# Designs tried in a protein design chat: VHH binders against Protein leg1b (leg1b). Part 38

Target 1, 342 residues: Protein leg1b (leg1b), of Danio rerio (Zebrafish) (Brachydanio rerio) (q4qrf7)
Amino acid sequence: AVVTENGLPIQWRKAPSDLSHLPISNTGVQVNPWVYSQRMTMLKMVINATNAYMSSMGPGEQENPLWSLPLQLGWKLKSGRLADPTPDSSSTCGSEASDPVCISPLSFFGCVNYYLSVLPFLAAVETGVVSSGGHQMLIQVPAEVAQDYCSSYSDCSTKHPNTMAKWHLFFQSLRQVSQSKESDFNKKDSILGLMWAAEEESIQTASGACTERQKLYSSPEVSFQQSSVNLGAFISAAHYHASIERSGKFMSHLPSRVLQEADSPPNIADLSTEENHALYMLSWMNSINQLLGGSLVDLWRKAMCSAQAREKGQAFLDDLILDPKFPGSSLWSIICVMSTSC
Short names: E, the ipSAE of ESMFold2; O, the ipSAE of OpenDDE; V2, 0.75 times the mean of E and O plus 0.25 times the DockQ between their complexes.

## First folded at step 22 (VHH; framework vhh_7b2m_4)

Design ab4 (from aa6 with E105H Y108H; at its last look DockQ between E and O 0.08; V2 from the best seeds 0.00; counts 0 for: pae E 20.0 > 2, placed apart)
Fold by ESMFold2, look of step 22:
Structure ab4 (fold): chain B 342 residues (1-342), chain A 119 residues (1-119)
Amino acid sequence: as target 1 above (342 residues)
Amino acid sequence: EVQLVESGGGLVQAGGSLRLSCAASGFTFSYYWVGWYRQAPGKQRVVVAEIRTGGSTTYSNSVKGRFTISRDNAKNTVYLQMNSLKPEDTAVYYCAKSSYPSWYHFDHWGQGTQVTVSS
C-alpha cells in the first residue's frame, strides 16, 4: 500500500496546523472530524503539542510514536477504507478525488479511526497539552449514527470511561515522565506503555462500537478487520516504537485495496508478495489466538515482561510481518519459549 | 464554485400552492444530501425538508403532509412542492447542500426566493 506523500501522511500538507479557521460560537469551536483534513489536523495538533516531551524516543520529531495515527488514517484513505460500504452508494466519501475529502460514518475503519483520533484529541485538549484558546471543542457527529460516536470529553468519558481515562493519563503524564531523572531507555518505555494502553483500549472499544458496519463487507475484508484488532494486542504489549519510518514500513505491507469475496491470502494475484504475507500472518495470528481461547495473546503479554523483553518483541513483530519468508507454523512455539523466559 | 439558484417564489393566498426549484452546479449533485431551509423575518434559518442520496426524506413537523421534497439527479435540481400554504410559511426559502457527500451538516445556501402567503 502507498502510505506516504513526500515522507509524510497522505494529504498531510493540505491539513491546516490548527483549527483557527473554523467557526467559533458562544458554545465553542465547531469541528467536523468527517472532513479528512480536519481529522488530520486534530492529529497534527496532538503530534505538534507532544514533540517537546518525546526526546527519549531519539533525535528529531519523526521519532514521535503518535505518527502511527495519521499514517494509518492515510493508509485507510489510500486503500479505499474510508468509503461508504453500502452497495450502489453514490457517496464519494473516502475518495482522494473529492474536494473536500470526506470520511464515511458507515466505514468500519473510519469508525475505528474516530476512536484513535477524536478521543485522544479531546483528552489532549482537556489536559491542556493541546491549547483550545479557551474554547470548548464541539465535535460534529451525524445524527443517524450518533449512538456510535461520542462528541465531547464529557460525553466520551460517560460512554467510554476506561478509554478516556487512559488517554487522559497518557497526556497528563507526558511532561512529568519526560522531565524525570530516569534514563532515556526507561522514559521511552514508560511513555510508549501509556500511549499503547490508551490506543489498545480505543481499538477494543471501537471493535465493539463499529461492529454493525462489518455487515456490508466481504467475508475476507471482515476477517482482515478482525485480524487487525487482534494485531493491536501484540503491538501494544510490546510497546512498539511507532516512529514515522517504522509505521510507514509496517503499513506499506498492508493491503492496498478493500478485499473481495474471492480473495484468499496469501494468493491474491493483484496484491504484492509483501501484502499477501502480511494478510496471511495477521489471519494466522488471529486464528491461532481464537483456537486457543485468547491464550496466544496472553502468552505474548507474559513474554513482554520488561523493557528489554519488549525491545526483543518489537524486533520479532518486524520479522513476523515484514519478512515474507517467516514460517507461520513456528509462531506458537516461538511465543511459548519467549514467555517462559520471564 | 458551488452555486444553488432558487426560483418559483412569489405571493400566494392562504391555502394555495407553490413549487420551488433549485438549480445546482459546481459539485457532483447526486452525491450530496440537499434540502430546503427557510428564514422568517427576525428569526434564524431553520430546516424545512431534506432529501438524501438514497431518496429518503425528512420534514420539519410544521410542514409534514403539506410539503414534498424531490430531486432530479439528471437535471441537478431539487424541488419543494408546497401545498395548503399558511401565513406562517412566509419566509425566504433557501436551497441547501450538505458539506460533504451523504452528510448531515449543511453549509452552502443559495440566494433565496421569497415566499409570501397572504390571508
Scores: ipSAE 0.000, ipTM 0.114, lowest interface PAE 20.0, mean pLDDT 86
Fold by OpenDDE, look of step 22:
Formats: structure tokens, sequence, C-alpha cells
Structure ab4 (fold): chain B 342 residues (1-342), chain A 119 residues (1-119)
């Protein structure tokens, strides 16, 4: 899949760097996260505001681990996964050609991404990491599905206290960790741990809220959606360093289009070998984990017992997903060996 | 072509009242949210009021209790009744429609009508 434009997320440059162009009321700035550019702007603001605390990740702003979020959003747009999945829909929402580009409220991945964009943005504002200019942030919600979303930090905290607490902790801890006397290696691991805890919880929250939307997709696409959620657990446990480069490379192996009923990995004709492999591996991992009643991910979590182990785990995940020659059958054995080293 | 044409603006003394109208055409009016924005000189455009499909309304804090938004779907018209006007209400007022049916994002505005409230 195409996941970057000139090394940046899709339509990154088209998104404003702040929300000053949006309507303001006496109560605050009204943000519509279902407008693609506005959602991207929120993510952009979060990345820009956190760059100063990410020196332990490596040199340059490209090392910020939050880059995976806008890249994911861009991939979703580019692959058609922000569009209305309803058969024979006349809506152009979610199309790159739409003006303004919007996100369909019936989109599963659009729904999931909401929890990975709006919630961290609101937490960043609340903690003062992102400057609000003295304004409260008000999040607009679609009328017909308003129950699935929250409209402010307070509302989000009420509806999703655990998720918001984790984001709050992440943003609140950035300054403290970055200024600590710990090694860069330890700082990096700590920051990533906090970030992924929040992301993982967000995905779990989203899974509950967005599940009904899966009924609108093909069986293969639903399988991929579930496999993606499962992958999140592995990535999270490994404290994956989701820099712009690493994330981009990883996501480039994701399917470039919505899967149809006739699609069967790894033999989808119009997808690349890499895409087919990634789909197959994701499906296989998810199937095994389900078959084992969750034991696979539990064992993986045990194997991710130290920063050093997690580094190895990251490399393993890269090989598993990105190398078409990787034997998926070795996954269990490798994880078992890794777990014994803890 | 989508058209929104505002009318009813003018000069009024503080404490006075005005009623703005917006005639809409070129789309199925009843399916869309409609609203009023205003922009004072040197300031950003801000939302004043919106009315959704079904008739639910929202107001900015600055106009709550003084302004009333309503719609007549048969006439494809949205109204803004403005009472107890203040000098701070001086602005160009814009009628707006949502980008999609039953959607809260506004992307079309009229040419605007000037409202001036004198002290």
Amino acid sequence: as target 1 above (342 residues)
Amino acid sequence: EVQLVESGGGLVQAGGSLRLSCAASGFTFSYYWVGWYRQAPGKQRVVVAEIRTGGSTTYSNSVKGRFTISRDNAKNTVYLQMNSLKPEDTAVYYCAKSSYPSWYHFDHWGQGTQVTVSS
C-alpha cells in the first residue's frame, strides 16, 4: 500500500498546523474529526507538541513514535477504508477526491481511528502539552451515531475513564521522563510503554464501539480488521518504536484496497507478494491465538519481559510481517524460546 | 447549484430586534443541518446557532436566551430571531448548510448580511 506522500502521511501538508481556521464559540473551538484535514491537524498538533520530549527516540523529529497515527489515517484514506462500505452507496465521503475530504461514520477503521486521534488530542490539550490558546476543545459528533463518540475531554473521561487516564498519564509523564537521569534506552522504553498502553486501551475501547460496523464488510475484510486488532496487542507488548520510517515500512505491507468476499490470502492476484504475506501472517496469528484461547499473546507478553527482550520482539515482528519468506509455522517455537529467556 | 441568500440585516439600536432570513435552493433543504455564523471585523467567523434535521437547536453562549433559530422546510428558509441586541453583536451574519445530509460539518455559506448595533 501507498502510505506516504513525499515521506509524510497522506495529505499531511494539506492539513493546517493549528485549529485557528475553525469556528469558535464562547465555549470553545469546534472540531469536526470527521473532516479528514481536521483529524490530521489534531494529530499534527500532538506530534509537533511532543517532539521536544522525544530525544531519547533518536535524532530528528522523524523518530517521534506517534507518527504511526497519522500514517494509519493516511493509509485508511488511500486504501478506501474511510469510505461508506454500504453496497451501492452514492456517498463520496471518504474519497480522496471529495471536497472537503470526510470520513464516513459507517467506516470501521474510521471509527477505530477516532479513538486513536481525538482521545490523545484531548488528553494532550488537557495536560497542557498541546496549546489550546485558552480555548476548550469541543468535538462534533455525527447525529445518528452520537452515542458512539464523546464530545469533550470531560465527556470522554466519563465514557472512557480508563482510556483517557492512560493518555493523560502518557502526556503528563513525557516531560518527567525526558528530564530524568535515566539512559536514553530506558527513557525510550518508558515512553513507548506509556504510549502503547494508551493506544492498546484505545483499540479495545474502539472495538466495542465500532463492532456493529463490521456487518457492512466482507468476511475477508472483517477477518483483517480482527487480525489488525490482534496485531496491536503484539506490537504494544513489544513497545514498538513507531517512527515515521518504521511505521511507513510496516504499513506499506498492508492491503492497498478493501478486501472483497472473493479475496483469499495469500492468493489475492492484484495485491503484491508482500501484501499477501502480511495478510496471511496476520490472519494466521489471530487464528492461532483464538484457537489457543489467547495463550499466544499471553506467552508473547511474558516474553516481552525487559527492554532488551522487547527490542528483539520488535525485530521479530518486523521479520514476521515484512519478510515474505518468514515461516509462520515457527512463530510458536520462537515465542516459546523467547519466553524462557525471561 | 447550492444557493444561500441572507436578508433582514441592517442598523438597529441596542436593545432592539432583528429577524434574519436565509432562502436556500439547489439542495434538499429538509435533509441538511442549517445554521448561522457571524464575523466581526478583524475576527474569525464564529458559529451563532444551528438547527438540525428534526428541529433540535444549539446556540453559542453569547447569544443564548436572546437569539432563536428556526426553519421552515416548506419554504426552504432558515430564520434567526435576534432580540436584545448588543453592540457586540455587530457583524456580518452568514447562513450555512451542512456538507452532507444529517451531518454537522458546514461547508457552504451565503454572501452574508450586515448587522450593526449602535450604542
Scores: ipSAE 0.000, ipTM 0.230, lowest interface PAE 13.7, mean pLDDT 92
ESMFold2 (binder alone), look of step 22: mean pLDDT 88; pTM 0.885

Design ab5 (from aa6 with S98D E105Q Y108H; at its last look DockQ between E and O 0.01; V2 from the best seeds 0.00; counts 0 for: pae E 15.7 > 2, grease 26.5 > 24.2, SAP .701 > .668, placed apart)
Fold by ESMFold2, look of step 22:
Structure ab5 (fold): chain B 342 residues (1-342), chain A 119 residues (1-119)
Amino acid sequence: as target 1 above (342 residues)
Amino acid sequence: EVQLVESGGGLVQAGGSLRLSCAASGFTFSYYWVGWYRQAPGKQRVVVAEIRTGGSTTYSNSVKGRFTISRDNAKNTVYLQMNSLKPEDTAVYYCAKDSYPSWYQFDHWGQGTQVTVSS
């Protein structure tokens, strides 16, 4: 899939760098995360505010591990995964042709991304990492889906206390970890550990909150949605360093369109070899893990026992997803061996 | 029986190039990290380069930019292209199979191939 424009997330340049253009009332700034550019702006503000704490990731702002979030939002737009899945819908949401570009509240991946954009933004504002200019952030939620979302830091903390606590801890800890006497290798692993703990909790919370939307999709697309959630557990355990380059490469192998009932990876004719391979491997990982009652993920977590092991785990995930020649039938055996090593 | 057979060593003038090969047999080659190590006279064996199951590579600082490791899983072979050779590169070069994942431990080694770089 196409996932960047000039090396940046889709429509990154169209998103303002702050929310100062929005109406400010006596009660606060009205933020509409169902407008694509506003959701992208929330992510841009978080990245810009955290760059100062990310020197352990390597030189330059492109190494910030939060780049995966706007890149995945862009991929969801390009692949049609922010669109209304309802048959015969007249909605133009999820298309770059719409004005403004909007996100359907019925989209599964739009729902999941809410938990990976709005929740971290609210935590970043609450901890002071992102400046609010002294204003409360009031997040709009359409009434027909209000039960699936939370609209303020306090509302989100009440509905999803573990998720918000992990995002709060991540943002609250950044300065201290970045300024510590630890080696860059250990600082990097610590920051990534905190970040992925929060992202994984968001993904797990979202998979529950967004479940009803899956009824609107084909069986192959629902399988992909579940496999994507499962992949998150592997990435988080490895403390994957998602730079703009690495995230872009990963996401370019993700499917460029919504899957249809007749699609059967790895044999989808209008998808590339790379897209078919990634779909097949994600499906295989999820299937093995389900057959084993979650023990594949558990073995992987055991294998990720140290910063050094996690670095090798990241390399393994790159090979698994990005190399079409990776032997899928060997996956379980290889992870078993990794787990017994630590 | 696990076998690793190095070849391609020899004498070369400084600035020259050599390509080492390692033929592997007796194990499922694609499952393992493989690498090149070297032992200079009077020194202990040290890592030169490693290549992972998916093709990603790591290099020691002394060879970065000059050496390239590659693998061909269909031929069960790992290669080391050595360019811009220096006298300090003189050593016996060993091919090794990692017990993946391993932290500086390999469980099988080849017999080695001598590389000598004259000034």
Scores: ipSAE 0.000, ipTM 0.240, lowest interface PAE 15.7, mean pLDDT 86
Fold by OpenDDE, look of step 22:
Structure ab5 (fold): chain B 342 residues (1-342), chain A 119 residues (1-119)
Amino acid sequence: as target 1 above (342 residues)
Amino acid sequence: EVQLVESGGGLVQAGGSLRLSCAASGFTFSYYWVGWYRQAPGKQRVVVAEIRTGGSTTYSNSVKGRFTISRDNAKNTVYLQMNSLKPEDTAVYYCAKDSYPSWYQFDHWGQGTQVTVSS
């Protein structure tokens, strides 16, 4: 899949760097996350505001681990996964050609991404990491699905206290960790741990809120959606360093289009070998984990017992997903061996 | 008005077969998932099988390999072929339509058809 434009997320440059163009009312700034550019702007603001605390990740702003979020959003747009999935839909929402580009409320990945964009943004504002200019941030929600979303930091905290607490902790801890006397290696691991705890919880929250939308998709696409959620657990446990480069490379192996009923990995004719492999491996991992009652993820978590182990785990995940020659059948054995070292 | 009308139920001996039909009207049939549910006496209504718009199917574990759900969009009808029936399959079987756009509301059920499997 195409996941970057000139090394940046899809339509990154088209998104404003702040929300100053939006109307300000007596009650606050009204943000519409169902407008693609506004959602991207929220993510952009979070990345820009956190760059100063990410020196332990490596040199340059490209090493900020939050880059995976706008890249994911861009991939969703580019691959058609922000569009209305209903049969014979006449809606152009979610199309790159739409003006303005919008996100369909019926999109599963659009729904999941909401929890990975709006919630961290609101937490960043609440903690003062992102400047609000003294204004309250109000989030617009579609009337038909209002129950699935929250409209402010307070509302989000009420509806999803654990998720918001983890984001709050992440943003609040950035300054402290970055200024600590710890090694860069330890700082990096700590920041990533906090970030992924929040992201993982967000994905879990989203899974509950967005699951009914899966009814609108093909069986293979639903399988992929579930496999993606499962992958999140592995990535999170490994404290994956999701720099712009690493994230981009990883996501480039994701399917470039919505899967149809006739699609069967790894033998989808119009997808690349890399895409087919990634799909197959994701599906296989998810299936095995389900078959084993979740014990695969548990064993993986056990294997990710130290920063050094997690670094190895990251490399393993890269090999597993990105190398079409990787023998998936070795996954269990490798994880078992890794777990014994802890 | 949305209508779902089940037929094909009856009394059958263990090991026998039945084919249920559900005629749908009042909505664009091809746009929706449809499914079969059953409710045994004193038990909760449970899903038996579902068929998606693209034709993919799911089954409860208790009926896998024995039951087959299918649909004919031209006839606005969903079918449930039940083979190798067991006494534990005895229940009222209901046809159901998936809800849209409010998928949180199960909007329409048929009146149900009785299936009785004798030992």
Scores: ipSAE 0.000, ipTM 0.225, lowest interface PAE 14.5, mean pLDDT 91
ESMFold2 (binder alone), look of step 22: mean pLDDT 84; pTM 0.844

Design ab6 (from aa6 with S99N E105Q Y108H; at its last look DockQ between E and O 0.01; V2 from the best seeds 0.00; counts 0 for: pae E 16.6 > 2, placed apart)
Fold by OpenDDE, look of step 22:
Structure ab6 (fold): chain B 342 residues (1-342), chain A 119 residues (1-119)
Amino acid sequence: as target 1 above (342 residues)
Amino acid sequence: EVQLVESGGGLVQAGGSLRLSCAASGFTFSYYWVGWYRQAPGKQRVVVAEIRTGGSTTYSNSVKGRFTISRDNAKNTVYLQMNSLKPEDTAVYYCAKSNYPSWYQFDHWGQGTQVTVSS
């Protein structure tokens, strides 16, 4: 899949750097996250505001681990996964050609991404990491599906206290960790741990809220959706350093279109070898984990017991997903071996 | 960039009429619902009227029978004909568009136009 434009997320440059163009009322700034550019702006603000605390990740702003979020959003747009999945839908929403580009409320990945964009943004504002200019942030929600979303930090905290608490902790801890006397290696691991804890919880929250939308997709696409959620657990446990480069590379192996009923990895004709491999591996991992009652991811978590182990785990995940020649069947054995070292 | 520019506001006596216009740009106008909001001093912004892509209209209870919303897609313009104006109608009036076809809430308000109705 194409996941970057000139090395940046899809339509990154088209998104404003702040929300100053939005109307300000006595009650606050109203943000519509179902406008693609506004959602991207929220993510952009979070990345820009956190760059100063990410020196332990490496040199340059490109090393900010939050880059995976806008890249994911861009991939979703580019691959058609922000569109209305309803058969014979006349809606142009979610298309790159739409003006302005919008996100369908019926989109599963659009729904999931909401929890990975709006929640961290609100937490960043609440903690003062992102400047609000003294204004409250109000999030617009679709009327028909209002129950699936929250409209403010307070509302989100009420509906999803654990998820918001983890984001709050992440943003609140950035300054402290970055200024600590710890090694860069330890700082990096700590920051990533906090970030992924919040992301993982967000994905779990989203899975509950967005589940009904899966009924609108093909069986293969639903399988991929579930596999993606499962992958999140592995990535999270490994404290994956999701820099712009690493994330982009990883996501480039994700399917470039919505899967149809006739699609069967690894033999989808119009997808690349890399895409087919990634799909197959994701499906395999998920299937095995389910078959084993979750023991695969549990063992993986156990194996990710130290920063050094997690570094190895990251490399393993890269090989597993990115190398079409990687024998996925060895995953269990490898995880078992890794877990014994803890 | 989405732009909404309101015009036609002013001072009018009770019982009088005004016609507001909103010139839209930066988006495919015909694809979206458009509407009018108003905000009185010290009060929240509230919806006044909306017109959908198919031409269906809705009005707040306070303006039903007095106000008429219409649109000209060829001119990318939405209008609000306000008749039988009352002092209670005094407010800044804002034009807005929906995020159609995703959902039906409005966004991207213009700068607003002041409507003052004197007793």
Scores: ipSAE 0.008, ipTM 0.227, lowest interface PAE 11.2, mean pLDDT 91
Fold by ESMFold2, look of step 22:
Structure ab6 (fold): chain B 342 residues (1-342), chain A 119 residues (1-119)
Amino acid sequence: as target 1 above (342 residues)
Amino acid sequence: EVQLVESGGGLVQAGGSLRLSCAASGFTFSYYWVGWYRQAPGKQRVVVAEIRTGGSTTYSNSVKGRFTISRDNAKNTVYLQMNSLKPEDTAVYYCAKSNYPSWYQFDHWGQGTQVTVSS
């Protein structure tokens, strides 16, 4: 899949750097996260505000581990995963050609991304990491889906207390961890641990809140959605350092279109060898984990027992997913050996 | 039988360059991580550089920016380009392969090639 424009997320440069262009009243700023550029702006504001605390990740702002969030939003747009999945829908949401580019409230991945964009943005504003300019953020939600989304820090904290607490802790901790006397290696691992704990909790929350939308998709696409959640458990346990370059490469192997009922990985003719391999391996990982009652993920988590082990785990995930020559039959044996090394 | 045969070592003056080569046989080269380790007199063997099946690389801090690892899967060969050599780079350099496909633990080494950097 195509996932970057000149090394940046899809339509990154078109998204304003703040929300000052939006209507402001004495009750607050009116924000519509169903407009693609406004959702991207929320992510841009979070990345820009956190760059100062990320020196342990390496030189340059491209090393900020939050880059995975706008890159996956861009991939979702480019792959048609922000569109209305309803058969014969007249909606133009999810099209790069539309003006403005909108996100369908019925999109599964649009719903999941809400929990990975709006919730962290609200927590970043509440902790003061992102400046609101003294204004309340008034998040718009279409009435017909309002039960699936929270729209303020207080509303989100009431509906999803664990998720908001983890995002709050991540943002609240950034300065203290970045300024501590720990080595850069340990600072990096600590920041990534807090970030992935929050992202994983958002995905867990979203999978419950967004579930009804899965009924609108083909069986192969629902299977991919489930396999993607399973992959997230592996990435989170390894504290994956999702720089712009690593995230971009990883996502370029993800499917470039929504899967259809006749699609059967690894033999989807209009997808690349790389896309078919990634789909097949994700499906294999999810199937093994289910066959073993969750034990594959459990063993992986045990194997990710130190910052050193997690760094090697990240390299392993790159090879597993990105190398079409990886022999999938050795997966269980390798993870078992890794878990006994702890 | 797995074989790793190093070549290209020798004596070089500080600031100079060497290119090490390692010819591999007896396994499906493209599936495995490969790398270079070194052992200075009286010290343990330590990693210098690794290159993974997808081409990504890792370097020790002491060589980063000066050494470049590469692989040629068509020739079953891994290389180490060593620039701006220093006396502390003096060691026996070993070519290595991982235990399993795409695995971080290494179980096979060659016999090594001596690199000596004089000042």
Scores: ipSAE 0.000, ipTM 0.186, lowest interface PAE 16.6, mean pLDDT 88
ESMFold2 (binder alone), look of step 22: mean pLDDT 85; pTM 0.863

## First folded at step 23 (VHH; framework vhh_7b2m_4)

Design ac1 (from aa6 with T28I Y108H; at its last fold request DockQ between E and O 0.94; V2 from the best seeds 0.00; counts 0 for: pae E 8.8 > 2)
Fold by ESMFold2, fold request of step 24:
Structure ac1 (fold): chain B 342 residues (1-342), chain A 119 residues (1-119)
Amino acid sequence: as target 1 above (342 residues)
Amino acid sequence: EVQLVESGGGLVQAGGSLRLSCAASGFIFSYYWVGWYRQAPGKQRVVVAEIRTGGSTTYSNSVKGRFTISRDNAKNTVYLQMNSLKPEDTAVYYCAKSSYPSWYEFDHWGQGTQVTVSS
């Protein structure tokens, strides 16, 4: 899959750096997260506001671990995953060529991304990490899907209290952790731990809230959607350092189009060897975990027992996904060996 | 417990070939990255080639195109085929394993096998 434009997320340069150009009503700034550039702007504002606290990640702003969020939004656009999945739909949403580029509220991945963009943005504004300019953020949600999308910090906190508490804690803690007397290695692991706890909670919340949308997709695409949610548990437990470079490389192996009923990884003719391998391994990870009643994820979490172990876990995930020759049949046994080091 | 036993070294003329073997025991060979390092007289040990858990390979610039690393997981053996040898390849060659499954740091080496390339 194509994931970047000139080393940045898809259409990053078209997204303004703030929301100052949007209409201000009696009660606040009207933000439409169903316009692609506005959702991207929310993510850009969060990245820009957090860069000052990320020195433990390494030199430069490209090391900010939140880069995975705008990169995945770009991948979802480029791969057709922001389009309306309804048969016979006349919607132009999810088309890179449309103007404005819109996100269908019926898209599964558009729904999941809402929980990874709007919710963290609202928490970042609430904690003061992102400046609101003194205005309340009024998040537009189409009436026909309003039950699936909370639209303010207070609304989201009522509907998803644990999710919002974790995002709030992450943003609230950034300055304190970044300024602590801990080593950079431990600061990095702590910041990543707080971030991934919030991101994983958003993914789990979204998997429930967005479920009805899965009925509109092929069986292989639904399997990929489920496998992607399962992958989140592995990535979060390893405190994956999702810099722009690492995220871009990882996501370039994700499928470049929505899967069709006849598709069967690892043998999808119009997808690359790399895309077929990633699909197959994600499916394998999800299937083993389901057969074991969740025990594979539990074993992985046990193996991720320290900052040093989590760093090794990140390398393992890279090897598993990015090396097309990785032996999937050894997955459970290798994780068992890793867990005995704890 | 972990053992790496190199063999196949010797004296060879420039332009010649050698095949090194390393027999591994005391760990589950197929789970780890393995590789070859070399140490010339008076110099630090440096990487020559690595082969990953899945079989993907990486080479130092000085040996690309001339050396080939391979592994046989059924025999717990890693090989280094060295072609077009040069006097600068003269060194003790060490077999190595990664410290952790699918990990890039190496922490165990064998006793080494001497390779001498005459001009």
Scores: ipSAE 0.012, ipTM 0.515, lowest interface PAE 8.8, mean pLDDT 90
Fold by OpenDDE, fold request of step 24:
Structure ac1 (fold): chain B 342 residues (1-342), chain A 119 residues (1-119)
Amino acid sequence: as target 1 above (342 residues)
Amino acid sequence: EVQLVESGGGLVQAGGSLRLSCAASGFIFSYYWVGWYRQAPGKQRVVVAEIRTGGSTTYSNSVKGRFTISRDNAKNTVYLQMNSLKPEDTAVYYCAKSSYPSWYEFDHWGQGTQVTVSS
């Protein structure tokens, strides 16, 4: 899949750097996350505001682990996953050609991304990491599916207290951790741990909130959706350093289109070998984990027992997903070996 | 105990071929990356070729098209087929494994085998 434009997320440059152009009501700034550019702007603001705390990640702003968020949003747009999934829908929402580009409220991945964009943004604003200009941020929600979303920090905290608490903790801790006397290696691991705790919880929350949307997709796409959620657990446990480069490379192996009923990885004809392999492995991971009643991810978590182990775990995940020749049959056994090393 | 034992080195004329073998023991061979390194006189040890857990291979630019790394997991053996050998290929060749499953860092090099290519 195409996941970058000139080394940046899809339409990154088209998104304003701030929300100053948005209307201000008596109660605050009204942000419409269903407009692609506005959602991207929220993410952009979060990344820009956190760059100063991410020196432990490596040199340059490209090492900010939050880059995975706008990259995945862009991938979702490019691959058609922000569009209305309803069969024979006449809606052009979610199309790259739409003006303005919008996100369908019925899109599963759009829904999931909401929890990975709006919630962290609101938390960043609340903690003062992102400047609000003295205004409350109000998030517009679609009337028909309002129950699946939240409209403000307070509303989100009420509906999803654990998720918001983790984001709050992440943003609140950034300065403290970054200024600590710990090694860069330890700082990096700590920051990533906090970030992924929040992201993982967001994904879980989203999975619940967005589940009804899965009925609108093909079985293979639903499988992929579930596999993606499962992957989130593995990535989170490994404190994956999702730099722009690493994330971009990883996501380039994700499917470039919405899967159809006839699609069966790894034998999807119009997808690349890399895409087919990634899909297959993700599916395999999820299948095994389900078969084992969740024991696979538990074993993985056990294997991720130290910062060093997690670093190695990240490499393993890359090898697993990105190497088309990786033997899926060895997945469980390798993880078992890894777990015994802790 | 991890063991890597190289064999197959020797003297060969330029343009000739050699096949190196490395017998591995003491670890689950199939879970690890394995590779070949070489050290020429007065030079640092450098990577020649590596083969990942799944069988994907990488080569140094100097040996691309001439050398082929392969593995037989059933025999716990990694091979290096060296064709079109050049005097510049003269070195001690070492077999290595990754320190962790599917990890890029190599450790536990064997004793090495001498490859000498005469002009």
Scores: ipSAE 0.389, ipTM 0.740, lowest interface PAE 1.2, mean pLDDT 94
ESMFold2, look of step 23: ipSAE 0.000; ipTM 0.124
ESMFold2 (binder alone), look of step 23: mean pLDDT 88; pTM 0.889
OpenDDE, look of step 23: ipSAE 0.000; ipTM 0.232
ESMFold2, fold request of step 24: ipSAE 0.005, 0.000; ipTM 0.465, 0.099
ESMFold2 (binder alone), fold request of step 24: mean pLDDT 88, 88, 88; pTM 0.887, 0.886, 0.889
OpenDDE, fold request of step 24: ipSAE 0.354, 0.018; ipTM 0.707, 0.368

